# Ledger of designs, part 58: miniprotein binders against a2bj90

Target 1, 235 residues: a2bj90
Amino acid sequence: MSRSARRKTSALNTVLRVVEVFASIQGEGPFTGTYSVFVRLAGCNLRCPFCDTRYAWSLEAGKPLGVEELVEEIARYEPSLVVITGGEPLLQRHPLNSLVEGLESLGLRVQLETNGILPAPARDEQLWRVYHVVSPKDVPVRVPGAKLHPSWVDYARATGRAWFKFLVANEQHVREVAEYVAKLGIPRSRVYIMPLTPEKLDMKELLELHSRIASLAVKWRLNFSPRLHLLVQLP

## First folded at step 21 (miniprotein)

Design TZ2
Fold by OpenDDE base, look of step 23:
Structure TZ2 (fold): chain B 235 residues (1-235), chain A 99 residues (1-99)
Amino acid sequence: as target 1 above (235 residues)
Amino acid sequence: SEMLRIAKIYQRAAERARRKGDYDKAVYYLYLVAELALEKGDLELAIEYLEKAAEIAQRANLRELEALVYDLLARVYEALGDKEKAEEYRRKAEEIREG
């Protein structure tokens, strides 16, 4: 058995803590409208007050799944995109690189969603090749303990495979985002603003928040991210 | 106004969170209502919501969120021209972060 075959078999025997796997439409960011399989990983390094996936905060909330088994499960859905999300997926960086290798070997496109606290992928990681939507929690939402790792700006510049999605509630938040991305040298074309939506809104309330933030996105010349899955009542 | 409608959305969400015992969410949504009030120029309403947020945060021992509320209180009082109260709330926020 070649050294390459042994490395592939050892990488495929890694275990992820997975909360859920489901098919839906990507509702957010640059891939909005894409038929996707979502893999929600367990564990988070934040405790955002507005988090709608609190059940994923503990690593123990996830079931242990082998990377090979998970690749086979995902492939059965014939997805146009695989979205790796959760609490914070990069807490499981090692087995996550193995998962990405498996998915890419099948020709599947992969998008990671991260809070950007942990370092961006290095060039030797499988994660370097995928798409990333970074959701900073320091600006403007000021989550305690949140800080964007500077390597994400460098990764975005080097690869063109990163976007930044900011939660906003008002025009002051949109201003703070505009100033923050200008200071970091992030192109506005890579910036999305998204409404901060409380749980259990009615459709009128949900549309009111979307309408306001979309109008501000046009005014401030930023991209708008809907929460499309909530608007169309998908998971 | 549109801003008043949005403020009411977050206010109702805060009250739902409080009733459920999600005190961190309740504090944070009241904080967002105060930011909307401040953006509208209703500084008195901003103070009312921030005082309520601070009370909930203190009772629930949510120290980091309490400090966040005090930062915004300091900004509101600075906007009112009350430099003494602005400095009081800056010190309160700093004491939480140093402790």
Scores: ipSAE 0.879, ipTM 0.945, lowest interface PAE 0.5, mean pLDDT 94
Fold by ESMFold2, look of step 23:
Structure TZ2 (fold): chain B 235 residues (1-235), chain A 99 residues (1-99)
Amino acid sequence: as target 1 above (235 residues)
Amino acid sequence: SEMLRIAKIYQRAAERARRKGDYDKAVYYLYLVAELALEKGDLELAIEYLEKAAEIAQRANLRELEALVYDLLARVYEALGDKEKAEEYRRKAEEIREG
């Protein structure tokens, strides 16, 4: 068989373990407010105590979906952005690259959300061309074993397609983020701080927490990320 | 006071988590309350919340979180000027992380 036929056969057998697919608004980071389809992949290499999506921790929480079927499902929503999240999506790296290939062949814009423990994309991966929001969990929130892989800083510098988003609860956390990104050489324009937000807050509590962290972002000259979907009560 | 209102948000979240049996969330939110107390300079209040967090972590066998709580206790006792207790808690945290 030809090289194209062999590649076609391989792509047809590619499967992702998917927890959920849904349309909503991207509520966090540089693409806040964008009409998006979210693809939540199963499996995570962390067990953060503050995690909002514990139901995605186990690979067994996901159902197997063929990549081509998933591309067709996503396309029907006509999204402005496809957000691939999880768990930790890079645990399913090989079939994820196939999904990205399919989405980009249709002209769909893709953003990955990752905790940054696994290495950044190589130049020959389809993931090289997508946007990435990297959320380190070692600083300031101190999740054990959550060290950011240094390749993410190199990737951000080389491509301009990565941003770094940090959960914070207080000013000491913001100081730690500022020191951390300065040491790594990450420019402030690529850094977001976001309120560490417990579940089931009422609107007054949500706004007070947002207001505090936004004020700190201004004080420390960092970008602020809301959790907009919580404020507008979308998934 | 804004800081007190933020601390209360995390305190209530810790209480909700504890009632649901999400003890890791409960410990982590109490840890955050203690960090806010330390930021305000209320060292005795910080210790109170951290001792409560340690008790929950110990009973629920949450060793990594227990170590994190001891790290902050060490910082609070250092701020209080009690070098002996600060070192004691640093050692307790190290012992958990070493096995």
Scores: ipSAE 0.888, ipTM 0.945, lowest interface PAE 0.5, mean pLDDT 93

Design TZ4
Fold by ESMFold2, last read:
Structure TZ4 (fold): chain B 235 residues (1-235), chain A 99 residues (1-99)
Amino acid sequence: as target 1 above (235 residues)
Amino acid sequence: SEFLRIAKIYQRAAERARRKGDYDKAVYYLYLVAELALEKGDLELAIEYLEKAAEIAQRANLRQLEALVYDLLARVYEALGDKEKAEEYRRKAEEIREG
């Protein structure tokens, strides 16, 4: 009996360019509060002016790590969630699928963070089976060239494994998000608004932004995402 | 008021970014202050912050951000009823994006 091709052996030979691996709490989106290991991949297809992880923009910022070695490092933390972030992790799509295969073989839950410019996973990709938090950067924050690929909406509908998270600074932004998601047919249950938070805020400023955006989330009947790790002073 | 407190947060962030040499952050945060001002109908305040943002963007050669600032200036001048200036800023933004 024939079997579909398995990529077990490719995971042993595949390399990712990795900026950092660390344990913390997922502070944003639907998995807020979960003990997580973060894997920050190098490279980004955007240069957002508000980015707080600019050190990950260049592929050269990452060190090459073999997928097998990386899986073992991650597993030692015994995470409840593995968060793959970056830059833009889908720039390293092929070896990323190998990493996901290795993590899934150990029963580890995986969440991807993406700006959504590159297409959603195909059904034959290992990434098809993991959770995705998609953060478009064209609306409302107006980053050029940041158009959300329409396949993410189809993927979310087909799988129920994608959520959409938007940075907002004011009520006009929230109105724009509401109109945008309605036009695309994204249900409110899948939408999060999150305060656009400059670096080095004191606690009073941080709470003020959270309070304002949380109030707007209630007013507009959208989910609110904190930046919990900032509130509790974790990486 | 809440508007003033939020605007000051981004204003202070812009100043911190400017002193650190992160001019793209500085321009973007000033742009956010101007968006808040426009939301409240304080068109003079919006122009003040947008002119400052434009100056920084020009000096630092931040062309895409400069275009974004001109987009908002056009909206502010349209709200003021100055259609000539509104069109001038729309043209400036288009020139940058074409070029």
Scores: ipSAE 0.893, ipTM 0.949, lowest interface PAE 0.5, mean pLDDT 93
Fold by ESMFold2, fold request of step 24:
Structure TZ4 (fold): chain B 235 residues (1-235), chain A 99 residues (1-99)
Amino acid sequence: as target 1 above (235 residues)
Amino acid sequence: SEFLRIAKIYQRAAERARRKGDYDKAVYYLYLVAELALEKGDLELAIEYLEKAAEIAQRANLRQLEALVYDLLARVYEALGDKEKAEEYRRKAEEIREG
């Protein structure tokens, strides 16, 4: 069999456990405002107390879908961006690389959301060419078991395709982020702070949190990430 | 004023979470209120919220969050100048993480 035929056969034999697929707007980070299809993969290696997507924690929450089938479903939306999220999508790394290959073969732009515990992509992985928003959970929010793998800093430097997004609730958190990224050599242009946002806030509360954290971003010369989908009431 | 408005957002979120039985969220949001109180220099208020968080974490068997609450209690007592209590809470947190 040809190299192309072998790859097709491999993709057909790989399965992702998928919680949901839906169209919406990317509300966070550097791609805020982009018409996107979200693919939420099952399984997570953290149990963040503030997690809004607890239904994705267990691998058993995902429905098994073949990669080729999933590519076709995503393509029908004609997205400007495909956002792969979860749980922690890198727990399903091997079939995820197959999904990325299929999406890129159709010219679809892909972004991964990760907590950064598992290593950054190697140069020979399909994930190497994908955009990544890395959201460490050790600093400042102190989630047990969280630790940013140092390869993400090297990857960001080598490729320019990674950004770092931190949940913050107060100025001490922002100071901790600033010190952390300086220690690791992450340039401020690649760093976002985002309000740690409880569920079921009314619009006034949402705007107060956004305003406070945005003011801190300006004060500390860091980028600000909204949670735009909450402000405009999209999933 | 802005500090108090933000603290109230997390206070209300903690109460909503507690009433729903989402005790890990409740503990974490009370911990955030205590961090804000400490940032303001209100050490007594920080302790009050942390003791509440610890009680909920203990009753709900949330060991890792209980340890996190003790970490902050240690920092607050250090700021208060009570080295014995600061060390006591550091030890309590360590005991939970070891075992």
Scores: ipSAE 0.879, ipTM 0.943, lowest interface PAE 0.6, mean pLDDT 93
Fold by ESMFold2, look of step 22:
Structure TZ4 (fold): chain B 235 residues (1-235), chain A 99 residues (1-99)
Amino acid sequence: as target 1 above (235 residues)
Amino acid sequence: SEFLRIAKIYQRAAERARRKGDYDKAVYYLYLVAELALEKGDLELAIEYLEKAAEIAQRANLRQLEALVYDLLARVYEALGDKEKAEEYRRKAEEIREG
């Protein structure tokens, strides 16, 4: 494709509905502690009762923003990592692939956060080349209709660029995660458990939940994910 | 005592959510308290919290969460050895999911 043809195609399919763009620290999962720019996309295919970002559920919550404009905004922060999150970012898959292309052309490292209901990237998608943190919501937290698409396990095996992060509240949940990942053939090195933290906890309560789940992670030989941004009071 | 501290965190969160009108959060956090109670073998406490969760879910017309509460009630009654009540709650949950 010529540069002109690529530009025209990009313009036709390059609007994302964006709730917010902000700099912070990645507080969860394998990239915890990394200086990041977060892009929160509008729309979600779930209504989790524990969701702390309900303001992103509706596509109408997002403002239309051109991919070129968004790449420029992100680049001005000089991030070490670009975290694409939401709602569920894969609801806007086509323009999202365009965004990833633009970010990678600048050498920026990209991580996607997804609930894993929609299929993993195909080999010919730009999303194939980025990192993914997949947070299934069927086990152990039992959100209806939240079944993990099996392609994510295949993608993780083929690429090594996916990790699986599970909200847990108790040891029964951790047992269920261990059984679930073993059945699917997901190695423990790719699995994180993270405390389910209600809103408006004080620091003592936050640390209590973190301590309990971290102890269970050690006991069950799984990786632990903090919610570091909550502990250090960042967005 | 750790169980009591963790359970109180979710119980207080449920009360905050209920006062704000976030009834789905309230039901879910009460469900988590009941799961903790079941994990400790305090079956009476588990039932107490689940009945409260069911009442909120019914009043707020939260059918999916109501079914989830019934699933856990079935598990609690099975642990009690009351197979008839366990089956009753499984049927109630199934009825919601079929309709």
Scores: ipSAE 0.892, ipTM 0.948, lowest interface PAE 0.5, mean pLDDT 93
Fold by OpenDDE base, fold request of step 24:
Structure TZ4 (fold): chain B 235 residues (1-235), chain A 99 residues (1-99)
Amino acid sequence: as target 1 above (235 residues)
Amino acid sequence: SEFLRIAKIYQRAAERARRKGDYDKAVYYLYLVAELALEKGDLELAIEYLEKAAEIAQRANLRQLEALVYDLLARVYEALGDKEKAEEYRRKAEEIREG
C-alpha cells in the first residue's frame, strides 16, 4: 500500500460523522439514571416506522469530527457514562474503535446502543471492552430488513457486557420476547422490555404505557426499561 | 377499559402521522391497534384497522409494511375460521416478498 493510501486509511479511522453531543440522564436499560454524555452518530441501516431520530438516518446529517476533539469535548462534561448511539453506530466501526480507545484511556466508561444487525465486536476490537445494549428490531416489532446477528448472543455469554432491550406494545409482544430469548439461550436477567411510545404523548398517556408494560414485565419475569428522560423531560 | 385507552393512544398517533405525511408511521401504529384488538378478541375491529393500514401502505407504495399488514390479516381470518381469506392474504404477503 502506498504512503498516500495509508494516510487516507488513517484519516478514515480518525473522523466520525456526529449528529449531536449532549449531556443528560441515561433513560433506558441497565444504566437508567446514570449521568451520561450522549454521542449520536449519523447513518442507519434501518428505517424503523416508529423511529424518533429520523434526522440521524443519513450519514450527511452528521458533521465530521475528529476523534481526539470529540474525546476532549466529552471529557469536559465529567460523565459517569459515555453513551454512543445514533442511527446505527457500528456503521462507523473503525473510527468508533478509535473513539473508545481514547475514552477508555481517560478512565471513562462507555456504553454502545445498537440495533444488533451488524456483528458483535471481535476480541481484538476496542469495542470488545465496553458495555452494549442491543435493541433487536426483528422481534417483536418486525421492522423490515431487521435481523439480530447471532454473534451478539455469543458476545453476551462470553463477556457479560451485553443486554437486550426489546420494544413492546402489547402482551403478545412480551410473550414473543420471552419465547425468543429462551430459544436463543439469553438469560432473562439480561433482557429488558421497553414500552413503544409514539412521539408527542402527554404525561398521562406516557405513564399509562409505562404502567402497562411494567406490569407485564413483572408477570413475565423480565426486566423493565423506562423511558426515564421522557418522564422527567430531559433530552 | 385499559385496552381502549392504549388503543386510543396508538390510534391518535397514527392520525397525527397520517396528517403529517408520515405514512410509514401511520401504517405501523394502525397495525399496533389491530394487534391490541386481536389480543382482546375483537376480530372485526382488527380487520377494520388493518384494511385502513393496507390502504395507506398501498397508496404510499410501502410494500414491506403492506406485507406485514397482510400477515396479520391472515392471522385474524384464521382466528375467525375463514381459511380461504387467510390463505389469500398469506399469498398477497408472499407475492410482495418474492417480487
Scores: ipSAE 0.901, ipTM 0.956, lowest interface PAE 0.5, mean pLDDT 95
Fold by OpenDDE base, last read:
Structure TZ4 (fold): chain B 235 residues (1-235), chain A 99 residues (1-99)
Amino acid sequence: as target 1 above (235 residues)
Amino acid sequence: SEFLRIAKIYQRAAERARRKGDYDKAVYYLYLVAELALEKGDLELAIEYLEKAAEIAQRANLRQLEALVYDLLARVYEALGDKEKAEEYRRKAEEIREG
């Protein structure tokens, strides 16, 4: 392989397609309330009907940014957590491992948000060391083309660094989640249910959905994830 | 009732999506209203929302969401005891997935 081919492959591993970088509070899952920098990556392997970040579906919606420059930008916010999100972050797996390495070298904690379609991190990836919140789109929301990759269950068991956050709209969805996680051998302590919220709700509508799903979480003995950022009007 | 309040949230969201040309979102939110109606035993209301969802899906060529609507129609007709219509909608969903 020529020196030019090695430089092109190295450059591909050091550049991310980024939609936005911003500071806020983590509103969802086990890290709810944490002051966080969000890195929204471009590109998604799904087309969820209920997606509120459709502008991130195309890779072309992201600007190319160097990993080193992005690490420096993130560090300036002094975050308690770095949240890597987007469409699907694992579509950019190689440069994402380099980003994680850079952030961890500064002592920053990292959490990934993923739809769980792509394989979980392997032991030799930098992504193995970080926290993961997996949001399946097959159960109960039945998004066409969604299927949870089984390696996420194995990763959760091996590391204790994964949680599963399910979108739910009714009690049947909560039942299906309870049955699904029992069948897969996922501990209930690692399962969150979150209300499926349409866009442009008023605060009364938003609170009504939260209250209903929180009550179902207690009834079914599952953890509840709010959408706290929406409740407190943060990005 | 709590049911009617929640159903109305998704119904209004579906109508906002339809007016914007977000037909995939409109179909899916009508589907969620139908699931709530089924949960409460209002099978006639479930059919009404699913027929409207199917019409939008057909017009917008949303075949995979159309199949999802037909799966739920089959479940509603099974709950009504209409096995013939339940099987008709199961076959319609299968034909979309095999094609």
Scores: ipSAE 0.900, ipTM 0.956, lowest interface PAE 0.5, mean pLDDT 95

